# Ledger of designs, part 3: VHH binders against Probable asparagine synthetase [glutamine-hydrolyzing] (asns)

Target 1, 187 residues: Probable asparagine synthetase [glutamine-hydrolyzing] (asns), of Dictyostelium discoideum (Social amoeba) (q54mb4r2to188)
Amino acid sequence: CGILAILNSLEEASKLRKKALSLSSRLRHRGPDWNGIYQSSDSILTHERLAIVGLENGAQPLLNEDETIALTVNGEIYNHEKLREDLVATGKHTFKTHSDCEPILHLYEDKGDDFVHMLDGDFAFVVYNKKANSFLAARDPIGVVPLYIGWHKDGSIWFSSEMKAIKDDCYKFQPFPPGHYFSSKTK

## First folded at step 16 (VHH; from j3 with A96V)

Design o4
Fold by ESMFold2, fold request of step 17:
Structure o4 (fold): chain B 187 residues (1-187), chain A 117 residues (1-117)
Amino acid sequence: as target 1 above (187 residues)
Amino acid sequence: EVQLLESGGGEVQPGGSLRLSCAASGFTVSSSYISWYRQAPGKQREWVSTIYSTGRTYYAESVKGRFTISRDNAKNTLYLQMSSLRAEDTAVYYCVRGPYTLGQDYWGQGTLVTVKP
């Protein structure tokens, strides 16, 4: 139900992890929760979900086979079955979960920045490739699922489902506009 | 090269109708979600409608019941049928495949719709 991503931070890894966990906890909902984390040397993706909601969807962040690509996502991908069918047909991917959002992971792997147009859905996500040191964030054209972007003084770019996870740390932040994407290869 | 070219704009009386076209090249219109946006002078860009790859459609509340998005796969062309036009519909209309890039400066040529007083 909640995402936080901090990309390309200059902060020491253990301090970054502690901060991300603290901020991610602000996104918790009522009841027993699950907190998933993916960390590289300079980046962290987190996901908060209610334990009862996420059992069938698999743990997030979602990972590709060698764990070089991670996805944190809220929303639904309506055409996920067709996307999955096409991806399986390439012979290049092994799906690990039944999540309707898992195709996003492999589309980024295969197509880089040119795949968001293929997604029928309401969504907000951040996908990160540790090996390429690249990332992409996107929000559906209608704006059903919330997303915010922020800039930290250490040069890192922050994304979250709610402002409260980024407003105290980022010197600039704004709603992520619906129907847009941000790529690490763009300004 | 992926391109979308808008056409069909013009001047109409209040209550009138127009059909905008969005001719696609370099991709198949049914493989992507495609949206119409509009921008009136001095206003922020506004989402109007989206058709998903499956054909499912969505509309902004301000145009619901008056506008219809559709596509013709044989012509690789998207349409926006506008009816019951009002002064507030006056804008440049843009057609876009998938998302815009955050911070994008240029939105394409667009097609101007002017609803007369």
Scores: ipSAE 0.790, ipTM 0.904, lowest interface PAE 0.7, mean pLDDT 89
Fold by ESMFold2, last read:
Structure o4 (fold): chain B 187 residues (1-187), chain A 117 residues (1-117)
Amino acid sequence: as target 1 above (187 residues)
Amino acid sequence: EVQLLESGGGEVQPGGSLRLSCAASGFTVSSSYISWYRQAPGKQREWVSTIYSTGRTYYAESVKGRFTISRDNAKNTLYLQMSSLRAEDTAVYYCVRGPYTLGQDYWGQGTLVTVKP
C-alpha cells in the first residue's frame, strides 16, 4: 500500500492530477490494484492499495463529514476505540467508516498540530484541511511504516511511501525520520 | 504548558546501573506516547525506547534486555532503568512527548550519562 501527497503546488490543476496519478501508480504492488484521490485547487492526496486489503478499512483518502479534511494513511492505530469514544463524546463528529485511522481526521480538526502524541500505532500519514489550507504529516516513533518527504522548486511539499514517487520531480528529498511530524505552519 | 524534565544522569562504571527520570507537567503521562532518545558526542541522535499510552513498550536493538522504560501515573513521571551499562551508552539522554518537529534543532537540556572506560 502506498501514499502520495503533493501540497500547495503552483502547477495547473489538470496537469497536477495527471502527474499525481502517474506517480501514484509507481506505488502499486504486484496483483490487483486500487487507487483513490482527493484534490483541491493546489493539493492532491492519493492512496494505492491491494483491493482486497482495503475492503475492511474503507476507501481512502478518508474524509470528514463535509469533505474539507482528507487523510491518506498507512498503518494501524491500536488505541482507536478509546480515541473514537472520546471524539464521539464531544458531540462534534460523525464517523463514516470503521477504519482504525479515521480518528486522525477528527483529532486534526479539534487539536490542530497537537494530537500525534495521542496515537498508539504503526503509521505514516498526511492529513490536509482544505478550508484552513493546512496539512500535517507524521511517522510512528519506531519507523515501522515508511515515509519520504520532498521539496519541489514551485514550493510544494511532497510525501510518499517510497522514494520512486518523488525522486524525479523534487530537487531535495529524504526519508521522513521516525518519530517526527511536519506541519504546514512550520515550513 | 507541556514540560518534560530529565534527571538522574551521572558517572557510572561499566556494568553499572542508573535510573533516569522524566517528570511531566501540563499533560497526563498516560495520555501520550513518550520516547527516550540519546545523542553521543559526534553522533546523530538515536531512538532508545518508547512507551505507548496503553503501556506497550518498544526498544532499540542496542538496548533491548538492558534498558526498561516505565511510568508512574501517580507521579506523572517516566523512567528509563539502565542496566549493564557500556561505554557506548555514554550520551545525553532526552525524553520527548510524541513526535519531534521535523527540522527541530533544540531538544532541551537532557541528562548526561557517562560510562567510565
Scores: ipSAE 0.787, ipTM 0.904, lowest interface PAE 0.7, mean pLDDT 89
Fold by OpenDDE, fold request of step 17:
Formats: C-alpha cells, sequence, structure tokens
Structure o4 (fold): chain B 187 residues (1-187), chain A 117 residues (1-117)
C-alpha cells in the first residue's frame, strides 16, 4: 500500500488534485490497483492498494461520521479491539468499517495530538481534520512502516510512504524518523 | 504534566547487571507505550526498548537477550533490567513516553551507565 498527503497547499484545487493523483499513481504496484482520495480546499490525502486486497477493512482514506476527518494509513494496529471497545463505550462514535486502523480517527477526534502513545502496532499515518484545518502524522517507535516528509515552497507539508512521490515537488525532504509525530499545531 | 525521572545508573564491570528505573507521573504507565533510549558520548541517540500498553515488548538487536523492559503498575514505574553488560552499553539512558515531536525533541537528565573494568 501507498500513502500520500499534501497539507495546506496554495495550489488551485483542481490543479492540486491532478498533481496528487499523478504522484499517487507512482505508488501503485504493477497490476490492477485501487486508489482513494480525500480532498479539501487546500489538502489532499490519497491511498493506493492492490485491487485484489479485500475490502473488509474499508477503502482508504478512512473517514469519520461527518467526513470532516480523514485518515490515510499503512500498517496494523494490534490493540484495535480494545481501542474500539473503549471508543464505542463512550457512545460518541459509530464505526463504519472493520479496519484495525479506524480507532485512530476517533481517537484523534477526541484527544487531538495526544493519543499515539495509546497505540500498539506497526504504523505510519496522516490524519487530517478539515473542520479545524489541522493534521497529525506519526510513525511507530520501531519504524516498521516507512514514511517520508517534505516541505514545499508554498509552505505546504507533504507526507508519503515513498520518497518518489514527494521528491520532485518539495525543495526539502527526508525520512520521517521512527517514533516521532508531526503536528500542524506545533510546526 | 507528564514527567519521567530516570534513576539507577552507575558504574559496573563487564558482565555485570544493573536495573534502571523510570518513575512516571501525570499519566498511567500501563496506558502508554514507553521506550528506553541511550546516547553514548559522541554518538547518535539510539532506541533500546519499548513496552506497549498491551505489555508487548520490543528490543534493539544489540540488547536482545540481555535487557528486559518491564513495569510496575502499582508504582507507576518503568524498569530496564540489564545483564551481561558490555563496554558498548556505556551511555546516558533516557525514558520517554510515546512519540517525539519532530524537530522539537527534548530529553531530560537521563541516568548514566558506565561499563568498565
Amino acid sequence: as target 1 above (187 residues)
Amino acid sequence: EVQLLESGGGEVQPGGSLRLSCAASGFTVSSSYISWYRQAPGKQREWVSTIYSTGRTYYAESVKGRFTISRDNAKNTLYLQMSSLRAEDTAVYYCVRGPYTLGQDYWGQGTLVTVKP
């Protein structure tokens, strides 16, 4: 699977979409693939997967109930059942998929940036809140799942599972170090 | 406020054992993944071990089989039991909850472990 996120771009929306789709296609495998996209006025999240991969975990990006929060993620959350149980018990959340990663959406909704420490898993993800115009990227402490970060000249921040999706457009890019997070609130 | 205070460091001979402690406050240790890191003089900081909220543990290859990470929920304290210590284990050891902020990393005092004859 491949992920791409472009956050707070100054590019015109239609041009940004075209760019994101083009770059995201670089993340596809050889063969039939599925791509998903979530777009706001200035931000885009994409997800690429093999078409043969089952849909039981839901298509990505994953969305919350009112579709104001979007998540693109690679990896697996091992304690997802417990997290789901706790989130359901609050009475505030309705789960739409059986994805082990869906709890990330609702945890971000409830706790903002301060929830990643609750996860047990191998992961790299970007979660975006359109309503608040905020985002969070994080990578697991071991670094099992790869992630890269890039900086664009227009001030936008880019994330991708592979460097080739961001290196041509960003003036600066680097591997996202294991065990870190990047928040729009503290950038 | 989330706080972690390391202790238990000292001098030990090669092959010896030492147990580090990390006293936590402002959060419950069993609800978070917490990691040990270490930094030797003139070297890059490196990951040592992590214990997740589930109790699942991970270790760097360099310490696997020699170090054991654990926690006492009643004391809200994290531990690192070190055995078969080597000279290359000499470093300041840090305890950290959850992920670090990219570009804004802060590290406390840590606890110094020195392995020498």
Scores: ipSAE 0.879, ipTM 0.942, lowest interface PAE 0.5, mean pLDDT 94
Fold by ESMFold2, fold request of step 17:
Structure o4 (fold): chain B 187 residues (1-187), chain A 117 residues (1-117)
Amino acid sequence: as target 1 above (187 residues)
Amino acid sequence: EVQLLESGGGEVQPGGSLRLSCAASGFTVSSSYISWYRQAPGKQREWVSTIYSTGRTYYAESVKGRFTISRDNAKNTLYLQMSSLRAEDTAVYYCVRGPYTLGQDYWGQGTLVTVKP
C-alpha cells in the first residue's frame, strides 16, 4: 500500500489532481489494484491498496462523519479496540468502517496534535482537517512503515511511501525519521 | 505539564550493568508509548527501545538480549535495565513520551552512560 499527500499547494486544483494521480501511479507495486483520492482546493491525499486486502477495512483515504477530516495510512494500530471504545463513549463520533486505523481520524479531531503517543502500532500516516486547514504526519517509533517528506517551491509539503513519488518535484526531500511527527501548526 | 526526567547514568566497566530511570509527571505512564533513545558523542541520536501502553516491548537489534525496558505504574516510572555493556553503548540516554517533533534540536538533559575501555 502506497500513500502520497500534497498539502497546501498553489497549483490549480485540476492540475494538482492530474499530477498527484500520475505520481501515485509510481506506487502501484505497493497497492496496484485500487487508488483512492481526497482533494480540497489546495491539498490532496491518495492511497494505493489491493482492493481484496482492504474490503472490510474500508476505502482510503478514510473520512470522518462530515468528510472534513481525511486520513491516508499504512500500518496497524494494535490497541484500536480500546481507542474506539473510548471515542464512542464520548458520544461525539460515529465510526464508518472496521479499520483499525479509523480512530486516528477522531483522535486528531478531539486532541489536535497530542494523540500520537496513544497509538500502539506500526504506522505511517497523514491526517488532514480541511475545515481547520491543518495536517499532521507521523511515523511509528520503530520505523517499520516507510515514509518520506519533501518540500516544494510553492510552499507545499509532500509525504509519500517512496521517494520516487516526490524526488522529481521537491527541491528538498528526505526519509521521515521514525518516532517523529510533523504538524502544520508547528511550522 | 508533561515531563520525563532521566537518571541512573554513570561509569561502568565493560560487561557491567546499569539501571536507568525515567520519572514521569503530568501524565500516566501506562497511557502512552514511551521510548528510550541514545546519542553517542559526535553521532546522531538512535532509537533504543519502546514500551507500548499495553506493555508490549521492542528493542533495537544492537541491544536485544542485553537491555530490558520496563515500567512501574505505581511509581509512574520507566526503567532501562542495561547489562553486558560495551564501549559502543557509551551515550547520553533520553526518554520520550510518544514522538519527537520533526526538526527538533533539543532532546532534554538525558543521563550519561560511560562504558570504560
Scores: ipSAE 0.783, ipTM 0.901, lowest interface PAE 0.7, mean pLDDT 89
Fold by ESMFold2, last read:
Structure o4 (fold): chain B 187 residues (1-187), chain A 117 residues (1-117)
Amino acid sequence: as target 1 above (187 residues)
Amino acid sequence: EVQLLESGGGEVQPGGSLRLSCAASGFTVSSSYISWYRQAPGKQREWVSTIYSTGRTYYAESVKGRFTISRDNAKNTLYLQMSSLRAEDTAVYYCVRGPYTLGQDYWGQGTLVTVKP
């Protein structure tokens, strides 16, 4: 499973989409019909899954109720039942899937940048709020799930499961360090 | 205001033991994953151990069997019990709630552990 996210690009939307699909294909064993995509005017998130299992229960990117927040994620959230229970109890959120990662969407919505500490799990993710024009990427403290960050000359920030998706376009890139997060508000 | 205050560092002989404390305020320690990191002079910061909100614990290979992370929910405090200390354990030790921010310049005060030659 592969993720690619390009946030706040100056590239024209149609060209950005074609480029993202081409780069995402470098991360899969199957063709383009197995990828998920979410796009705004200047940002795009993709996810490629190696199998079709859970498509009705976990097709990615995951979306909140009005589709203003999108999440692309690899990993497992061990305490998802408690997180979901607490989020439902607020009366503010409706879950669409049974994915253990779906709570991340609603935590970002409710808590902004101050929620990653609540996640027991192995994970690497990017969550994007189109309405606020904000995003956050995070990697768990142990760092089994790979993630890379890159910087493009147009000011966009790139995230990917593997370097090969960003190495040709970003002027600087590195492994995303375990136990860290990146926020659009503090870049 | 969320705060973590490290203490318990000091000088110790090789093979000795030391317990570090991390006193939390502004949040409940059982609601978060909390980690210890360390940084030796001239080295990159190194993950040491994490305790998850459920109480499950994880350790870097370099410290497994020698260090134990724990917490006391009634005192809202974490501990790092260190034993069989070696010269390479000399570092400033930091505790952190959840993740660090990528690119931050300041990592907190920490507590210094010096293992004598």
Scores: ipSAE 0.790, ipTM 0.905, lowest interface PAE 0.6, mean pLDDT 89
Fold by ESMFold2, last read:
Structure o4 (fold): chain B 187 residues (1-187), chain A 117 residues (1-117)
Amino acid sequence: as target 1 above (187 residues)
Amino acid sequence: EVQLLESGGGEVQPGGSLRLSCAASGFTVSSSYISWYRQAPGKQREWVSTIYSTGRTYYAESVKGRFTISRDNAKNTLYLQMSSLRAEDTAVYYCVRGPYTLGQDYWGQGTLVTVKP
């Protein structure tokens, strides 16, 4: 499974979409094509997986109730049952899937940038709030799940599971270090 | 305010032992994953160990069998028990709740461990 996220691009929306779909296709593995896409005026998130596998856990990107928050994620969240339990108890969230990663959406809603410490797991993700125009990317402390970050000349910030999705477009790119997060709200 | 303060470093002979402490305030140590990192002179920061909120522990290959991460919830404190210390373990050791921010310059005070030749 593969993720690609392009955040806060100056590129025209239809051109951005074509580019993202082309680049996301580099992350596909053999088998029937499957992809999910979420787009705003300046940002796009994609997810690639084997067709039909994992459909019962929800198609990605995962979305909150009013579709203002989107999550593209690879990995497992070991303590998802406890996180879901606590989030349901707040009375503020309705879960739509069985995905162990869905709690990330609602933690971002509730806690902003201060939630990644609560996640026991192997993960790499980007969560995006279209209404606030905010995003956060994070990678697990051990580095089990790969993630890369890149910078484009138009000021957009790119994230991908594999370097091949960003290496031709970003003027600078590097592995996203394990045990770190990047927030649109920080310097 | 969330704070973690490292202590317990010092000089030790090869093969010796030390216990590092990480005193927490502003949160409960069992509510988060917490990690130890180290940075040797002239080297990049290296992950050492993580304890998850559930108490499960993970270790870098270079320290497995020699280091043990643990916590004492009553004292709200994390520990790193180090044994069979080697010259390559010489470093400043840091503890952190959850992730660092990408590009972060300040890693905390840390505690220096020096393993003598």
Scores: ipSAE 0.784, ipTM 0.905, lowest interface PAE 0.7, mean pLDDT 89

Design o4
Fold by OpenDDE, fold request of step 17:
Structure o4 (fold): chain B 187 residues (1-187), chain A 117 residues (1-117)
Amino acid sequence: as target 1 above (187 residues)
Amino acid sequence: EVQLLESGGGEVQPGGSLRLSCAASGFTVSSSYISWYRQAPGKQREWVSTIYSTGRTYYAESVKGRFTISRDNAKNTLYLQMSSLRAEDTAVYYCVRGPYTLGQDYWGQGTLVTVKP
């Protein structure tokens, strides 16, 4: 699977979409592939997977109830059942999928940047809140799942599971180090 | 306010043992993954170990079999039991809850471990 996120771009929406789709296609595997995309006025999240892979874990990007929060993620959340139970018990959330990663959406909605420490898993993700115009990227402390970050000249921040999806457009890029997070509040 | 305070560092001979403590406040240690990091003089900071909320633990290859991460929920404290210490284990040790921000400069005082004859 491959992920790409372009956050707070100044590019025209249609041009940005074309760019994101083109770059995301670089992340596809051999064989028939499926692409998912979420777009706001200035941000895009994409996810690439093999078409033959079932939807038991939900199509990505994953969306919350009102589709104001989007998540693109690689990896697995091992304690997802407990997280799900706790979130459901609050009465505030209704889960849409059986994805082990869906709790990330609702935790971000409730807690903002301060929830990643609650996770047990191998993961790299970008979560975006359209309504709040905020985003958060994080990678597990062991670094099992790769992630890269890039900076664009227009001030936008880019994330991808592979460097080849961001290196041509960003003037600065690097591996996103394990055990870190990057927030729109601290960029 | 989330706070973590390291202690237990000191000078030991090679082959010796130390137990570091990380006293937590403002949150419950069992609800978070917490990690130990260390920074040796003139070297970059490196990951040492993590304990997740589920109790699962991980270790850097350099410390596997020698170090043990654990927690006492009643005391809300994280520990790092170090045995068979080596000169290359000399460093300032830090405990951190969850991920830390990209570009983090200040990590607190930590606790110094010095391994030498």
Scores: ipSAE 0.902, ipTM 0.954, lowest interface PAE 0.4, mean pLDDT 94
Fold by OpenDDE, last read:
Structure o4 (fold): chain B 187 residues (1-187), chain A 117 residues (1-117)
Amino acid sequence: as target 1 above (187 residues)
Amino acid sequence: EVQLLESGGGEVQPGGSLRLSCAASGFTVSSSYISWYRQAPGKQREWVSTIYSTGRTYYAESVKGRFTISRDNAKNTLYLQMSSLRAEDTAVYYCVRGPYTLGQDYWGQGTLVTVKP
C-alpha cells in the first residue's frame, strides 16, 4: 500500500489533483491496483492498494460519517476492536467499515491530536479535518511502517510512504522519524 | 496536566542491574503506549523500549534479552528493568507517553545511568 497527502496547497484544485494522482501512481504495486482520493479546497489524500483487497476492509482514504475527516493509513491497528467498542459506547460514532484503522478517524474527531498514544499497532498515517482545516501525521514508535515528510515552496506540507512521491516537488524532505507526530496546530 | 518523572538512575558496574521508574500523573499508564528513550553523551537520542496499552512490548535490538519494560497500574508507574548492563548503556533515560512532536528538543530531566568499572 502507498499513501500520499498534500496539505494546504496553494495550487489550483484541478492541477493539484492531477499532480497528486500522478505522484500517487508511483506508489502502486505490480498488478491491478485501486486508487482512492479525497480532496478539499487545498488538500488531497490518496491511497494506493492492491485490487485484491476487499471492500470489507474499507476503501481508503477512510471517511467519517459526514466526510469531513479523511484518513490515509498504512499498517494495522491491533487493538481496533477495543477502540471500536469504546467509541461506539459513547453514542457519538457510527462505524462505516470493518477497517481496523477506522477508529483513528473518530478518535481524532473526539480528542484532536491527543489520541495516538492509545493505539497499538504498526502504522503511519495522515488524518485531515476539512472543517477545522487541521491535520495530523504520526508514525508508530517502532517504525515498522515508513513515512516521509516534505515541505513545498508554497507552504504546503507533504507526506508519503515513499520518498519518490515527494522529492520532485518539495524543496526539503526527510524521513518522518518513528514515534513522532506532526500537527498543523504546532507546525 | 500530563507528567512523567523518571527516577532510579545511578552508577553501576558492568554486568550489574538497575531498575528505572517513571511516575505518571494526569493520565493512566495502562491506557497509553509509553516508551523509554536514552541519550548518551555526544550521541543522538535513541528508542529503547515501548509498552502498549494492550501490554505488548517491543525492544531495541541492543537491549533485547537484557531490558524489561513493565508497568504497575495501581501505582501508575512505568519501569525499565535493566540487567547485564554495559558501558554503552550509559545515558540519560527518558520516558515518554505516545508520540512526541517532530523537532522537539526538550525532554525533561530524565534519569542518568552510568555504567563503569
Scores: ipSAE 0.899, ipTM 0.952, lowest interface PAE 0.4, mean pLDDT 94
Fold by OpenDDE, fold request of step 17:
Order: C-alpha cells, then sequence, then structure tokens
Structure o4 (fold): chain B 187 residues (1-187), chain A 117 residues (1-117)
C-alpha cells in the first residue's frame, strides 16, 4: 500500500488533484490496483492498494461520519478491538468499516493530537481535519512502516510512504523518524 | 499535566546491573505506550525500548536480552532493568509517553548511566 498527503497547498485545486494522482500512481504495485482520494480546497490525501485487497477493510482514505476528517494509513493496529469498543461506548461514533485503523480517525476527532500513545501497532498515518484545517502525521516507535515528510516552497507539507512521491516537488524532504508525530498546530 | 520523571541512574561496572525508574503523573501508564530513549555523549538520541498499553514490549537490537522494560500500574511507574551493562550503554536515559514532535528540543533531565571500570 502507498499513501500520499499534501497539506495546505496554494496550488489550484484541479492542478493539485492532477499532481497528486500522478504522484500517487508512482506508489502503485504491479498488477491491478485501486486508488482512493480525498480532497479539500487546499489539501489532498491519497491511498494506493492492490485490487485484491478486500474492501471489508475499508476503502482509503477513511472518513468520519460527516466526511470532514480523512485518514490515510499504512499498517496494522493490534488493539483496535478495544479501541473500537471504547469509542462505540461513548455513543458519539458510528463506525463505517471493519478496518483496524478506523479508531485512529475517531480518536483524532475526540482528542486532537493527543491519542497516538494509546495505539499498539505498526503504523504510519496522516489524518486531516477539513473543518479545523488541521492535520497530524505519526509513525510507530519501532518504525515498521515507512514514512517521509517534505516541505514545499508554497508552505505546504507533504507526507508519503515512499520518497519518490515527494522528492521531485519538495525543496526539502527526509525520512519521518520512528516514534514521532508532526502536527499542524505546532509546525 | 502529563509528567515523567526518570531516576535510578549512576555509575556501574561493566557486566553490572541497574534499574531505572520513570514516575508518571497526569496519566495512567497502562493506557499508553511508553518508551525509553538514550543519548550518549556526542551521539544522536536512540530508541531503547517500548511497552505498549497492551503489555507488548519491544527492544532495540543492541539491548535485547539484556534490558527489560516493565511497569507497576499501582505505582504508575515505568522501569528499565538493565543487566550485563556495557560501556556503550553509557548515556542519559529518557522516558517518553507516546510519540514526540519533530524538532523537539526539550526532553527533561533524564537519568545518567555511566558504565566504566
Amino acid sequence: as target 1 above (187 residues)
Amino acid sequence: EVQLLESGGGEVQPGGSLRLSCAASGFTVSSSYISWYRQAPGKQREWVSTIYSTGRTYYAESVKGRFTISRDNAKNTLYLQMSSLRAEDTAVYYCVRGPYTLGQDYWGQGTLVTVKP
């Protein structure tokens, strides 16, 4: 699977979409593939997967109930059942999928940046809140799942599972180190 | 307010043992993954070990088999039991809840472990 996120871009929306789709296609595997995209006025999240991967795990990006929050993620959350149970018990959330990663979406909605410590898993993700115009990227402490961050000249921040989707457009880029998070609130 | 305070550091001979403590406040240790990091003089900070909320544990290859991460929920305290200590284990050790932000400069006092004859 491949993920790409472009956050707070100044590019025209149609051009941004074209760019994101082009770059995201670099993340495709050999064989039949599926791609998903979420776009706001200045941000875009994409996800590439093999077509043979079941949809029961939820097409990505994953979206909250009113589709104002989007999540693109690679990895596996091992304690997802407990997280889901707790989130459902609040009465505030309706889960749309059986994805082990969907709790990330709802935790971000409830807690903002301060929830990643609750996770047990191998993960790299970007979650974006259109309504609040905020985002959070995080990578597990072991670094099982790769992630890269890039800075664009227009001030936008880019994330990708592979450097090849970022390096051509960003003036600065690097591996996103394990055990870190990056928040729009503190950038 | 979330706080973590490291203690237990000191000087020890090679092959010796030492137990570090991390006293937590403002949150429950069992609800979070907490990690030990260390920074040796002139070197970059490195990950040492993590214990997840589920109780699962991971270790850096350099400490695997020698270090043990654990927690006492009643005391809300994290531990790092170190054995078979080596000179290269000399470092300031830090306890951190969850991930930390890119570019973070402040890590607290930590606790110094010095392994030398």
Scores: ipSAE 0.900, ipTM 0.952, lowest interface PAE 0.4, mean pLDDT 94
Fold by OpenDDE, last read:
Structure o4 (fold): chain B 187 residues (1-187), chain A 117 residues (1-117)
Amino acid sequence: as target 1 above (187 residues)
Amino acid sequence: EVQLLESGGGEVQPGGSLRLSCAASGFTVSSSYISWYRQAPGKQREWVSTIYSTGRTYYAESVKGRFTISRDNAKNTLYLQMSSLRAEDTAVYYCVRGPYTLGQDYWGQGTLVTVKP
């Protein structure tokens, strides 16, 4: 139920990891929680969920086949079945989970930034491509799922489902407006 | 190239009706969610309505029950049927495919709707 992404940080990897885990823990609910993390040399994605929530939807961050693309997402994709069918039909993708959000990974892989318009759902997500060192953040047009963006002094871009995870470290932060996307390709 | 062109704006009296059109090119309207936005003079842009690829629709509370978003797949065109128009509906209306880039101010020409006696 909580997401944090730190993209293109200049911080040492171990320190960055410690920071991300600490901040991500702020997103935990009362009770036992599950924390997932994906880390590259300069970027980290985290996901917090209640431990009682089953893994049938796949542990987050979700990863593509070769684990070069990672997705941390809150929300639900309602047209996931159709998207999955279409993606499978291409013969290019093998789904690893039953998550309704997994199509986002493969769509990003195929189409880059130009796929979010295909989604029907309530969502806020950050998808990161380690290989290309690129990322995309997006929020649903209605704004059902919250998202915040922050800018760090080292040039890194931060995203979180809650402001408290980014406000202490970012010199500038704001709500991510509904119906928008942010791409590393246009930053 | 993806392009959306709004039309149908004009002057109308309070309580009147108007239908806006959004002609799409470079993509299929039924494969995307498309939204209407509007910006009144001196005010911030606001979301009006969205139709998803699935056909699901949503409306801002301020227009719910008065506005209807629809599409004609054959014409690859989006519509906004406006009824019971009010002075506060006066704005430039924009149609946008999918998400909009953060920080970008270019919204196209839009179509002006003026509701006045």
Scores: ipSAE 0.891, ipTM 0.947, lowest interface PAE 0.5, mean pLDDT 94
Fold by OpenDDE, look of step 16:
Structure o4 (fold): chain B 187 residues (1-187), chain A 117 residues (1-117)
Amino acid sequence: as target 1 above (187 residues)
Amino acid sequence: EVQLLESGGGEVQPGGSLRLSCAASGFTVSSSYISWYRQAPGKQREWVSTIYSTGRTYYAESVKGRFTISRDNAKNTLYLQMSSLRAEDTAVYYCVRGPYTLGQDYWGQGTLVTVKP
């Protein structure tokens, strides 16, 4: 699986979409692949996976109930059942998939930036709130799942599971360190 | 406000043992994953160990089998039991509630562990 996120870009939406799809295709590997995309006026999230893998988990990016929050994620959340139970118990959330990663989406909706510490798993993800025009990226403390961050000259922030999707367009890029998060609210 | 305060560092001989403590406030240690990091003189900071909210634990290869991360929920305190200490374990040790802010340069005071004959 591969993820790409371009946040707060100044590029025209159609051009941004074309660019993101082109770059995301670099994240495809052997076999028939599926591509998912979520786009706002200035941000875009993509997810690449093998077409035959993870069908039971639903298509990514994962979306909240009103589709104002999108999540693209690689990895596995081991305590997802407990998280799901707690979230459902609030009466505020309806889960759409059986994805172990869907709790991330709803936790972000409820808690904002302060929820990643609750997770037990191997993960790298970007979650984006269209309504608030905010985003959060995080990587697991062990660094099992790779993630890279890039900075574009137009001020946009890029995230990808592989450096090759970022390095040509960003003037600065680096591995996203394990156990860290990046928030638009604190950047 | 989330706060963590390290203690328990000191000087020990090779092969010795030491237990570090991390007193937490502003949050419940059992509801979060918390990690130990260390920074040796002239070297970059490195990950040592993590305990998740679920109680699952992970260790760097360099300390696996020698170090044990644990917590006391009643005391809201994290621990790092170190055994079979080596010279290369000499470092300032930090505890951090995950995750840490990217680009953040400020870390706590840490606690110094010195392993020498």
Scores: ipSAE 0.874, ipTM 0.939, lowest interface PAE 0.5, mean pLDDT 94
Fold by ESMFold2, fold request of step 17:
Structure o4 (fold): chain B 187 residues (1-187), chain A 117 residues (1-117)
Amino acid sequence: as target 1 above (187 residues)
Amino acid sequence: EVQLLESGGGEVQPGGSLRLSCAASGFTVSSSYISWYRQAPGKQREWVSTIYSTGRTYYAESVKGRFTISRDNAKNTLYLQMSSLRAEDTAVYYCVRGPYTLGQDYWGQGTLVTVKP
């Protein structure tokens, strides 16, 4: 499984989509794959997985009810049942999948940047709110799940599971350090 | 406001023990994952240990078997019990709720541990 996210690009939308699909294909492994894509006017999130894996986790990127918030994620959230229970109790959210990662989507919706501390798990993710034009990327404190961050000359910020999806386009890139998050509000 | 205050650092002999404390305010310690990090002079900050909200604990290989992270929910405090201390454990130790912000310049004051040669 692989993720790619390109946030706040100045590239024309159809060209950005073609580029992202091409780069996301570098994250495939052997066998039939499914790829999911979510795009706004200037941002795109993708997810690559084997088709059979998708039956347990639902289609990614995961979306909230009005599809204004999208999540692309690798990992496991150990305390997902408690998080889901608490989120359902608010009366504000409808869960669409059984994915242990879906709570991330609704936590971002409710709490903005102040929720990653609540996640017991191994993870790397990017969550994007089209309405607020905001995003957040995070990696677990141990660093079990890989993640890379890159900067493009057009000002866009790139995230990927593997360096090969971003190394040819970003002028600067590095491993995303474990136990950190990046927020669109902190640049 | 959310705050964590480290204490308990000091000078100790090789092979000795020391207990660090991390007093929390503005949140309950059992509602978050909380980590210890350390930074030796002139070195990159490194992860030491994490306790998850469920109580599961994880350790860096360099400290496994020598350090124990724990919490006291009644006192809203985290601890790092350090044993069999070595010169390479000399560092400023930081306690953090959840993740650091990428590019964050200030990590707090921390608490200094000095292991004598």
Scores: ipSAE 0.762, ipTM 0.893, lowest interface PAE 0.8, mean pLDDT 89

